# Designs tried in a protein design chat: VH-VL binders against q9zst9. Part 1

Every score and structure here is a prediction.

Target 1, 202 residues: q9zst9
Amino acid sequence: ATLTPNHVAKSLAGTSVYTVSNSDNEFVLMSDAEGAKSIGLLCFRQEDAEAFLAQVRSRKKEFRGGAKVVPITLDQVYMLKVEGIAFRFLPDPVQIKNALELRAANRGSFDGVPVFQSDLLVVKKKNKRYCPVYFSKEDLEYELSKVSRSSKGVGVSQHIMVGSFEDVLKKMELSEKSSGWEDLVFIPPGKKHSQHMQEVIA
Positions, changes and structure headers below are counted from each chain's first letter, unless a header gives other numbers; antibody chains are not in Kabat numbers.
F, E and O stand for the ipSAE by ESMFold2-Fast, ESMFold2 and OpenDDE, each averaged over both directions (binder to target, target to binder). V2 = 0.75 x the mean of E and O + 0.25 x the DockQ between their complexes.
[cut] marks letters that were taken out.

## First folded at step 1 (VH-VL)

Design c2 (framework fv_ucenprubart)
Fold by ESMFold2-Fast, scan of step 1:
Structure c2 (fold): chain C 202 residues (1-202), chain A 121 residues (1-121), chain B 108 residues (1-108)
Amino acid sequence: as target 1 above (202 residues)
Amino acid sequence: QVQLVQSGAEVKKPGASVKVSCKASGYTFTSGYYMAWVRQAPGQGLEWMGLINPSGGSTWYAQKFQGRVTMTRDTSTSTVYMELSSLRSEDTAVYYCARDRWFGELLFDYWGQGTLVTVSS
Amino acid sequence: EIVLTQSPDFQSVTPKEKVTITCQASQSIGSSLLWYQQKPDQSPKLLIKYASQSFSGVPSRFSGSGSGTDFTLTINSLEAEDAATYYCQQSYSLPPYTFGGGTKVEIK
């Protein structure tokens, strides 16, 4: 990738996802659909990781002692992926519903983790342009409601673009410097972009 | 409504340069939509030439056109330009501008009407 | 670069018949595949995005399917107005965006 792994990781700083760790602080891996490969599960909701832990404990006696749900940030996840560790994301079902609604798709499922962006929301700081990308549609709608002459649910959804986080990340990895993909900043769920940008963009 | 309106047909001699314009309206020109240029020789398929971000002016060109093509924009008139130099008869084509929803849905949702460029000696 | 191979190059079909057009990518592109319709002397028009999702206003007789390297555009019941050249495009690689060679669909 011509955009460095460190640059991509920096765009992901501050967003927590949840995984299951054993008593040695190692990731608990799950089998893929065919049982042939081990992959780490990363949940956008803590409760989904807790459900996964409960299932692991019911299947394997060895994990009943000391296994726990742990938060990890997406920048840390990305660096582990660069080192060759395979992960699978489990998205928030509410955001899956939001993505399908925006796409008016009747096919019943969304491929990947939904992320949301608006052409009405671009941040300029120190003569540099930043494009916030949201894991929560509701957070983006809240920010858009603060834009002059915009209100929640009144025309703002027509300016919301929805994509797959995995696809966006892959496109960033394949992009040249100065492509515009380096301008993306991922906004953690439940956080206002102004608060996050203040912390990430010094 | 979104519209992309291109400049009129051009007739050029081999070795000349041509500059085609594409004026956008009906949306915020610098809001994160990109603009692509795609050409089509008579009776042939579509060929992507390059992409410009109207906000920052960043460009990406297909290898075939690298060194001959230049894409620019004027934010005050919401216009993008594509200049192709060292013209050959093989450059005779209809040149299209197309709006790219660069985020989440990389696709060309609106196209200009096309500009015929004829290169003849 | 990602190469897209379309087949067939040409298809002549009677009205109301089913039309199937295939697009094969030289490497996996997930679902980052688009389909366009171009009528003579007109600009291309987007039909399908993300391999299988219809674009706004596109008739239900058009559908897309596939993922990875093999993709199909289907016109369930051909209408006279569907006589056009159809192109696939990949949006997986940044850049270049590449198009298939096109499939011309004629009536009869």
Scores: ipSAE 0.006, ipTM 0.490, lowest interface PAE 10.0, mean pLDDT 80

Design c6 (framework fv_ucenprubart)
Fold by ESMFold2-Fast, scan of step 1:
Structure c6 (fold): chain C 202 residues (1-202), chain A 122 residues (1-122), chain B 108 residues (1-108)
Amino acid sequence: as target 1 above (202 residues)
Amino acid sequence: QVQLVQSGAEVKKPGASVKVSCKASGYTFTSGYYMAWVRQAPGQGLEWMGLINPSGGSTWYAQKFQGRVTMTRDTSTSTVYMELSSLRSEDTAVYYCAREDYYGSGEYFDYWGQGTLVTVSS
Amino acid sequence: EIVLTQSPDFQSVTPKEKVTITCQASQSIGSSLLWYQQKPDQSPKLLIKYASQSFSGVPSRFSGSGSGTDFTLTINSLEAEDAATYYCQQSYSLPPYTFGGGTKVEIK
């Protein structure tokens, strides 16, 4: 392996996911179907975590007084995973739909958190070379549209690769000086939306 | 302005090692530009040998040279090195360093050193 | 590894004529294709990056096109100073980066 846990964690900085904690700042855990395993739930959408909190509150009165949705960044999640804490991700359903559309050979469900990348997009940022991996297909399409002058234009989706976030992390961890795995950086969802709202309203 | 200045010509015997240097100037050596080594035997085409990130020291080598090539850098002198061991007559070539840049449109080699002729003969 | 096949290997061309050089990749590389010019006893010089973007200072008679597997370098009106060997290179897959075999352009 060529990458330290700290390096992998740094590639995940800035992406928030959402979980439910109680008044003691403990994660609210869910059980698998057999009740044999406790696992933390991490939602890519805040509204999904809020829905989970509402379900917990409706079933368990002890959560009414102090339970809340809290953000946690993926680099923090990764370090907790390194320490042996188990998590389940709940992906954005829009991105699941996007992944299924790109994987025409596969019908049904998508396993894991969809991520999108393109060999056409390498960015210099903060004096580092990196290959961005997007949690939002729409964000990647926006960036590729800026580059499309250099190619035949409207074939943007033909340059997008879809994968599982969990698989990409595993490959980074197992890499032996392979083709640029140390250059991967995960891009927080909504950069374009955030800039638009800041420009219009801020 | 950006310059890459390589060490002078070398004559080596078969089985020896050679270490070629490439000194960079005119930009921040560790700011994200990578450095490649490309060789060219007399009358032949360009052959990529490997790439180094001067900032972190990470390297990538072509399979043909794996085990014989080592790329290193010295950040205090803004110099990259390419060492090739177990030299054979077919290693006779001009060895170039080239800077890799990237920005939105992908990677490209924008500046090249003047080349270093390495002759391997008995 | 990605193999780049250039054609033709050699062209002898009259001044002011149009020169076309092709580069075919063994698999799709998007637009991650570069073109270099090398004159005798000189280092290669970048002409075109990202399949079709001219590098700074390169004369406008040089242009690149293509995507996926088929790429073309065009010299619209050959000048005497353009006598050189031209190489394509892919930056899609690392390691290795690979170069085409080269196309030598001579003046008639």
Scores: ipSAE 0.000, ipTM 0.444, lowest interface PAE 16.6, mean pLDDT 80

Design k12 (framework fv_ustekinumab)
Fold by ESMFold2-Fast, scan of step 1:
Structure k12 (fold): chain C 202 residues (1-202), chain A 122 residues (1-122), chain B 107 residues (1-107)
Amino acid sequence: as target 1 above (202 residues)
Amino acid sequence: EVQLVQSGAEVKKPGESLKISCKGSGYSFTSYWLGWVRQMPGKGLDWIGIIYPGDSDTRYSPSFQGQVTMSVDKSITTAYLQWNSLKASDTAMYYCARHGYRWGLPYAFDIWGQGTLVTVSS
Amino acid sequence: DIQMTQSPSSLSASVGDRVTITCRASQGISSYLAWYQQKPEKAPKSLIYAASSLQSGVPSRFSGSGSGTDFTLTISSLQPEDFATYYCQQYNSYPLTFGQGTKLEIK
């Protein structure tokens, strides 16, 4: 048996993303490239959602009065995805820059939302293993600087692996229990893993 | 305990099809990427590609894209490398190897199969 | 594609010697570098990952160092079983690429 949707959702608790809702609390949806289906836009930065709202307001008069930027947590987003709602994420451009520096040093594109992990950072709490996955490379670097006394600035990023959030979720969904994928916990930007894990597994 | 066991040596003629195998045991087969590496006689190592058995997601080297196909059968924990039409230049030792990490780009290959020698001659 | 160049292509040494093999990447790869040992007619064996992390079961006489573009594999006291070909490999970017190999021969 694969990991349940509820288990995957719990690994995503506490991370806020931003979307645009109308006065009826309905998500404002974008059309895909072919205009064939509606896709919800989720921004990792509030300012990006505010920019999207401004564009919508300039083009559609019905949104000028009641439309607003609304935070929603990734576990809620995941459960909506399980119900069949399609979403597109807009990543933090700082983290795109970080991903390109680690994996595509030249000016390439990074597909998906960057997430960062290190094999040097595995947390054991109450006889369970947790592998933190960070949305912010800077947060992971801070934690790694505390783990090794000899890892002075130059060597820290050498132990950071970057991946796509969307790909990680897909593989978690397909993984069996006891595979190690169930140990992943996504760390919200600006949070220390110890603080977040105390909240999630309290 | 963790091991990759590859199929036996093959002798083929140009134009023939071939499918070689790599069977994983002692670990969660669907939780690790699996790579394929070619070594021509007397030469170094050339990376062919990697496949994630859980969803058959693939990454090919540009040099091998369209020349070979990677696939898996999860029910028997086996990965395959397939040619539709062999060439003499395909003569080489082929290795499968497991990534050391479960997600993202691998840190390295940690477990290697013993290799399958493929000889293509007229 | 990132080109990996090893130096020297071959090296002769005696048991007990300190041996160093270098690997240079054509562009920055941080520490996404592995080292492998291959004996004649055998599959490669993983020695080092992340430029400096020793694989489980590998003797402590093996060590790796470097970051960015220049990397070194060191064997502190060469043993008879260490005569083999050594390969570096970058895994910073696709496609994954190997160095051409360094053959370590008995002097």
Scores: ipSAE 0.013, ipTM 0.600, lowest interface PAE 8.0, mean pLDDT 83

Design k13 (framework fv_ustekinumab)
Fold by ESMFold2-Fast, scan of step 1:
Structure k13 (fold): chain C 202 residues (1-202), chain A 123 residues (1-123), chain B 107 residues (1-107)
Amino acid sequence: as target 1 above (202 residues)
Amino acid sequence: EVQLVQSGAEVKKPGESLKISCKGSGYSFTSYWLGWVRQMPGKGLDWIGIIYPGDSDTRYSPSFQGQVTMSVDKSITTAYLQWNSLKASDTAMYYCARSGYYEYVWGSYFDYWGQGTLVTVSS
Amino acid sequence: DIQMTQSPSSLSASVGDRVTITCRASQGISSYLAWYQQKPEKAPKSLIYAASSLQSGVPSRFSGSGSGTDFTLTISSLQPEDFATYYCQQYNSYPLTFGQGTKLEIK
C-alpha cells in the first residue's frame, strides 16, 4: 500500500500560500498556458498575490468590490488538488535564484517550486524519524551551521540538494509506507525545524 | 523475498551498443531507488548512478554522466543500463542494487544486490 | 568528492582472530557509512549501515563503530566464511564513494 492523501497532507501542515478570492469567497481562477482550463494561482509570497489582485481589479470591474488576498495552507491545497481542483504555484523569486545557482552547472533553468534537502539533517522525536524539506535555502543553511560537520561556513552548498516540490510530492504518492518517504516534513519559510515540529507533532 | 536478477554476460566489440537489465521482485518496484555500480576486473566498487522507477528520475555520478543511460520499464519491474558506443574501458562487472528514499535524504546505501552482469569489450 | 581510504589494503589472519579494518573519510560524514562484504566471484553483501547498525541476518561477530572521519569494522572471532574483500561506502553526500577495499586472506 502507497502513502494515503491524508499522510501526504500532514507533511504539508503549517505552510501558508496566498491566493485571491472574490466577494463570494470563491477562488479567482486564471486560464492555464493553453487557455483550456481554469487554474487557481497560489503564491509563496503575499506581495505576489497582492500584485495579482491589483491586476485583477484593474482589468475586471466585478472584482473591484470585494476581492481580497487570502492565506491557505498547503495541506488544504493538497486535499483540494486530490478532489480534482487545479492549481499553479508562483514560487519565491529568491528561491528560484538559489535553485539556479545550485543547478547552473547542468541546465541553467528551474521548473517548479524549489525545495532543499540535506543528507546531513534528520530529526528524531518520539521514536519517529523526520526528514525536513525546506522551502527556503537560507533556513536550511542556518540549521546546517549548527551541525558540527558544517561549522566552517564554506562548502555548505555541497551538502544541499535541490528538487522541485511537485516532483517530491509525486514520489511520495508513489511510495510504500515503509520506504522512508513517510518521514518527510515540509518546513514553512522563516521557521526553524524545531519550531515547526513542536507545532505540528508536539 | 526481495530479489534483483540481472541479464547474462555480454561479449561486444568497441563501437557496439548494449543494454543490460535488472529485474526486481518481492517488493514495490516504484517505491525504491535502484542504483548501478561498476567493478573493473581486479578493482573496487565505483558508483554509476541511481534511478527512481516510479517517474524515471535519475542521479548520475559525474564520472558517468553522458557515458551511460539508466532507464526503467515499470510494467515488467525492470531497470536498464545502456551504452550507445562501447569502449574497451567499459569492460567490467555491472551490479544493480536497491536503495530507499530515506537513505537518499539521509544518504544512500544498498541493501539488496543483483548477481552482476559481466560485460567484456574487446576486438 | 569525498575520498574513502581503507587500511590495511590487505591482511592475513587465522580463524579465531580479532580483525579490525579501518576506513577514513576525507571530510566529516557523521554516521553515514556502510560496510559490504564481497566473496570471490559474488556480488557484494550489505553488512552494516549507519556506521554501527547490523543488517538483518548478519552474524553478531561483525560490528561497526566510529563517526565523523574515522570508522572501524571489527570481526570479533574470525570464521572460515569471513575471508573476503570488505568495502566501506559513504552516503553523506553525492557522489556516493567507496573505499578501495581491504582483502582479508587466510594466514
Scores: ipSAE 0.006, ipTM 0.515, lowest interface PAE 9.7, mean pLDDT 81

Design k14 (framework fv_ustekinumab)
Fold by ESMFold2-Fast, scan of step 1:
Structure k14 (fold): chain C 202 residues (1-202), chain A 122 residues (1-122), chain B 107 residues (1-107)
Amino acid sequence: as target 1 above (202 residues)
Amino acid sequence: EVQLVQSGAEVKKPGESLKISCKGSGYSFTSYWLGWVRQMPGKGLDWIGIIYPGDSDTRYSPSFQGQVTMSVDKSITTAYLQWNSLKASDTAMYYCARLSGYDEYFYYMDVWGQGTLVTVSS
Amino acid sequence: DIQMTQSPSSLSASVGDRVTITCRASQGISSYLAWYQQKPEKAPKSLIYAASSLQSGVPSRFSGSGSGTDFTLTISSLQPEDFATYYCQQYNSYPLTFGQGTKLEIK
């Protein structure tokens, strides 16, 4: 009694990440730490994918003419992952910094793609509840600033929780009906939850 | 099996030119980046730059850009590091190293040459 | 440029001791960190890559850990041949940068 792959994919709709393809429209793959598996690289910043393309071009001549940076949405990525294709995410370094600052009491590195959410931000629409999860801490802070204005609160950033995208996704996959995990909706960087929900859920 | 063999020690005067070599064997020379590292006497490691022998593409550390030239001769699987005009401050051990990635695009040094000692004094 | 800082700069330890050397990056480098061992008057030798992967032929007493900005190299039971200077190096971005080195002296 776990959530379906289609349900998880829908929660990821509209968020673009960037990868490199060759002239045959195939993903440029890298090897894992053992050199045994082929893994696709997905960058949250277009400039990081362009840097990766430059690296590929400098190493392999076949990529100089036809290789390009291509966007792919996280719901498409998730469905490819369900079919057995492995990916590694390269997160936005600004968000890594944000995650480490929020976990000041936990001395260590951040593993995975940072995501941010708050118990103060829940969207209700008729018979359904939605819990936004942000790839950008700044976007969540903007939304929480509106909550602070409507009610006199103190330290809205105290209510921001940091998680790993990969761990959140895994917990969604393992969740049962009415667990609350079915309520999650991932918000693309630079978008308000209301704008995103209007475009995706419609 | 994989080996990098560097040229012998050099003693030079300031203002002289120098070209030291690093010969690769036991692997596909044109398929790996090759790096150069400087170590001044009693000090740590400084990355100079890397060169891809397949097409002579280079990336230099900003601290070494314009001070040295990296080149290769694919026909004899040899890389070179060259100075047009040596300074006393160039006195150091120079290492070449093969770059390998645990993934395709991010490289660490896995095999090192034995080093070439360059002494520049009047 | 990414600055790599090692701690301590030097360390004296006895055979059989557990030794830990740390390396800190000025910005996030994921797991793109290597550790090198350099014995007096010898070329450096690769010990660890990808923060925690042991190079072929390196004794199991060596281990690496960490990700992001904080990394450690551990020698679980120090041997006489481990007398050396140890360097960390990031390869996440150019220019490639090394730590200043940690000199390990065996008593």
Scores: ipSAE 0.000, ipTM 0.426, lowest interface PAE 20.3, mean pLDDT 81

Design t11 (framework fv_teclistamab; at its last look DockQ between E and O 0.02; V2 from the best seeds 0.00; counts 0 for: pae E 15.2 > 2, placed apart)
Fold by OpenDDE, look of step 2:
Structure t11 (fold): chain C 202 residues (1-202), chain A 122 residues (1-122), chain B 108 residues (1-108)
Amino acid sequence: as target 1 above (202 residues)
Amino acid sequence: QLQLQESGPGLVKPSETLSLTCTVSGGSISSGSYYWGWIRQPPGKGLEWIGSIYYSGSTYYNPSLKSRVTISVDTSKNQFSLKLSSVTAADTAVYYCARVRGYSYGLPFDYWGQGTLVTVSS
Amino acid sequence: SYVLTQPPSVSVAPGQTARITCGGNNIGSKSVHWYQQPPGQAPVVVVYDDSDRPSGIPERFSGSNSGNTATLTISRVEAGDEAVYYCQVWDSSSDHVVFGGGTKLTVL
């Protein structure tokens, strides 16, 4: 059996993103590149959402009086996605840069939201394994500094894996139970690993 | 009609853990649209946000209370709960459970329980 | 921590207009919500998102927000409007839901 949406959502708990809502507290949707589907934009940075709000206000007069930036959690976003609402993520450009640096990059761009992980940060509690996945390279490096001799530099980078959040979610959705994908826990930016893990495991 | 009702002991001893439950009726807590929260009000004082929870597990706490607060949800019972550890007289208050209006946990609370008085006393 | 400041009390005669202020640093950039709490009752939203009214709330209740001050205005005040009013915001920097200290409105 594949992982349930609830299980995936639980792994995403605690991470906030930002979007624009109208006066009725509904998501402001944008057209996709092909104009065929309405998509909600989710930003990992509040400032990016603010910029988006400004664009919305400039293009659509009906939103000038009531549109605002609001926070929403990734687990909530995911559940809404499951219900049929389409979203696009706007990643933190700093993390894009970090991802590109870690990849032997002939590529000038990174597709999706970068996520970082390390086998050195896998936690075993009782008979369960937990694999933390970070949205911030800096947060991961900070945690690595606690378990390794060095928290920064080329040596540390060898222990960091980089992927896209979107790809990871897809893999989770397609994965069978006991495949290891159920062990993933997404760490909110700026949150201490130990604290978040305690909250998730409890 | 959506209704919220607080339940739990009205008296707690110092250093013990305050435990309350909010029972939701007239609607499902498993709705993807809303967060659920706890607010308290000491006698004769103002409102203080304790924390909020989404049914899938995301929690947000008042920084001043974060170290002592745990909010949980039981979707099977259509309930969510509050635990406040190491209580003192300062934790004496009317405790309200409430629902957040809209999709964001930063939005106002539009449905409230009637509140339950919890007194911390030896 | 982000702080909202309200006057402790406001008095107004019946039929007059009451104005309750809520001060906060750059509060005009935030969405302010107002609650009415009658004695011995739970709070009720009377204004949200600065100036929007929930269904069932009279048009006598209005809100504004700019600069460092949000204001709840209650026109043609009635005896039944006597209550404590709270402003509330969400502070993004601390991810904190913050309430003002409350203002007791007395109808003379």
Scores: ipSAE 0.231, ipTM 0.768, lowest interface PAE 2.2, mean pLDDT 90
Fold by ESMFold2-Fast, scan of step 1:
Structure t11 (fold): chain C 202 residues (1-202), chain A 122 residues (1-122), chain B 108 residues (1-108)
Amino acid sequence: as target 1 above (202 residues)
Amino acid sequence: QLQLQESGPGLVKPSETLSLTCTVSGGSISSGSYYWGWIRQPPGKGLEWIGSIYYSGSTYYNPSLKSRVTISVDTSKNQFSLKLSSVTAADTAVYYCARVRGYSYGLPFDYWGQGTLVTVSS
Amino acid sequence: SYVLTQPPSVSVAPGQTARITCGGNNIGSKSVHWYQQPPGQAPVVVVYDDSDRPSGIPERFSGSNSGNTATLTISRVEAGDEAVYYCQVWDSSSDHVVFGGGTKLTVL
C-alpha cells in the first residue's frame, strides 16, 4: 500500500545536483563517518562540486585521471538509492541560512537539505491535487506574494514551514496512497512553480 | 541488440508543430540506467542538441529552443517523443534520437537512431 | 552562450597522424566527447570523457583535454576515417549540451 519508487522519483523530476566522476564514469566516493561505507557526494551548487573536485585532485591516493564535475537529476539519484547506492547531499548554504532564520533560536545548525512549504499553496489541476515543496525559500516567497489580499497583510515568513528533504522523502516512502503524501511535488531551485507544473503535469 | 528508430511525418507546414517518436527495442527506457535525447542536423550543417529526458520526468532543453520544445516519455510503449511548436524553414533538419551513456545527461550519446529528415515547407 | 570552436577542415595522408582541435574557454575543466559522422550516416562516439574509447573503437583514436583546447588524435589514418568529427561538452553554467561546428577530415 506504500508509494512506488516510480511515484517518488516523478515527484523529484527537474532538479539537477552535481557530483564528481572519474574517467570511467564512476562516482568518486568518500568514506562515511564510521569509515566502513562508501558514499557519493551530491552538491546542490555546481561551485561546491568544483571545490570537491579540487580536493580530489590534490589527493594523490584518491585522484583518478580525468575526474570531472557532472550533473545528475534527483529522480535518477532516487532510483540509484533504491538500487542500494548511498549518497550524501551538500546543501546550498544560502538555503541553510534561510532555514536557520526560520527556526527557534536554540537550534544552531541544520541537518539535511532544507525544504520549504506553505499550507497556503495547493495547486489543483484537472482532478488532481498537488502540494509544492521548494528547495529555495525565495521561490516560495515569490509565489506567496501572489496569494490574495489576506496574505498580503501578513508577513510572508509566517506561512512558511521548514523541513528536511531527507525526512520528507522517508515519510513519502512510508505513506499509503490517499495519505496526502502522494500529493507532493518538488520545485527545482530558480524555477517558477507554474513553469514546473506545466512541464511535469502537462 | 539495442536499436532506436525515429518515426513521424517527413513534411510539416510552417507555424505547425513538428511531432516525432523514438521507439526503443532491445532495451527498456524505464531500466533507470540512461537518459534519452534528441539531436538535429540541418542539411549541410552541424549537430544541435535539442534536449534530454530521464524516464521518470526530468527534462533538459537547449535554451535557444526551450520555449518551443517538449520531450515526453511513454514507458508502457518503450517510446519517447519530441514536439517542436511554431516551426519555420530553419527547423528543416535530420532529427536523431539517441541514448546517453550512463547515469548523467552530460555523458556521451552512445546509441543513435538512423535519423529522419523533416522538411518544413508549405 | 558557451561556444566550441573547431577548424572546418583538416587534410592528412594515409598512414599519417591527424589532429583535430576543439577550443573552448576553460574546456579542460569539462568532459569532452568526440563523434565521427561518415557521409550520410548517424554519428558514432569514438572518444568520451576526454580520452576513453568505447568498446570496438580502434586504439588509433585518442584524446586529450587541457586548458582551453581539447584534441582528437587519429594515428595511422585510413581512408575509412574520412568523416566529419564533432566535439561535445556539457556546460554547467547554462545546463546546455554544446557541440562544436564539426571538422571535415579529408584523407588524401
Scores: ipSAE 0.096, ipTM 0.696, lowest interface PAE 6.2, mean pLDDT 84
Fold by ESMFold2, look of step 2:
Structure t11 (fold): chain C 202 residues (1-202), chain A 122 residues (1-122), chain B 108 residues (1-108)
Amino acid sequence: as target 1 above (202 residues)
Amino acid sequence: QLQLQESGPGLVKPSETLSLTCTVSGGSISSGSYYWGWIRQPPGKGLEWIGSIYYSGSTYYNPSLKSRVTISVDTSKNQFSLKLSSVTAADTAVYYCARVRGYSYGLPFDYWGQGTLVTVSS
Amino acid sequence: SYVLTQPPSVSVAPGQTARITCGGNNIGSKSVHWYQQPPGQAPVVVVYDDSDRPSGIPERFSGSNSGNTATLTISRVEAGDEAVYYCQVWDSSSDHVVFGGGTKLTVL
């Protein structure tokens, strides 16, 4: 038995992304590269969604007074994805830069939304094991500095693994129970993992 | 290394508007992990939080000052600003800008400017 | 609004242990931060999230928080520790930052 969509969605609770909606609360869509389908844009930074709103207003004046930036949580996004809605993420460019630095020898670009994890950081809560996955490298570095002497200075990056959020989700969807993938919990930017787990795991 | 620096006039007349700018260097104000705050300290007295801003423009204000305070951000200049209207002698203080990490609840102000004294006097 | 209460002053001999308290209703449910402010300088965080220490702060600075009291403990006090110490919380119910009144540590 594989992990359910509800389990995957629960692991994503608490992280907000931003998109543009029209006055009827419908997502403003963009065309894909071929122009064949419409895709919703989800920004990890509110500023980027505001820039997208400005572009929409400049090209289609009918949106000038009614379109707005709205938040949506990643668990809600995931359930919409399960229902067949297509989305594209616009990651935080700081985190893209962080991802490229960790992979400099092997890649000139990074596809997808970076996520960061360390084997040194496994959290036990209510007699369950959790492996926190961060959207912010800086937040993970903060937690590592509390655990290891080698995390001071430049050594902290030696313990950080980077991957694609999209790839991690795909692996979770394909995974059996007891594979270890059921232990993942995603940590919102700017939040301490202990606080987040109290709010969503309790 | 991240640095914060306050700038603005050191003398403001009563009933006028106090206006300060914080310039951020060695880091980006456009980070989703941080809020940017103003804290003041009257001479010989304690710290008072004035308000904080997220780079997207969302603000949080001390309720005792909210009617007189505007905090704004200019991401293109890597700056954020404070305006405090209708000042009196009670607004004489050292004004600090600072960074705080937080999503929902906040963490400590981890970087502070050196502070700038603003005196309200005719 | 939420209130934090600190004693105005604490005096301690060099080499001894100073304890600075921060009182608040159910403060044990909140993350407490401690700042050191030497004369004429900006505050510097010395303990945060109740008991965590930033890089560069010696282990003789420690913190605890339970019930209605948070405590900053400074072991083997040195003359250079003489400063005003502030506690601070984020009050999620009102979305505002609250500072204590400050405690002046005097090293005798």
Scores: ipSAE 0.005, ipTM 0.467, lowest interface PAE 15.2, mean pLDDT 81
ESMFold2 (binder alone), look of step 2: mean pLDDT 92; pTM 0.939

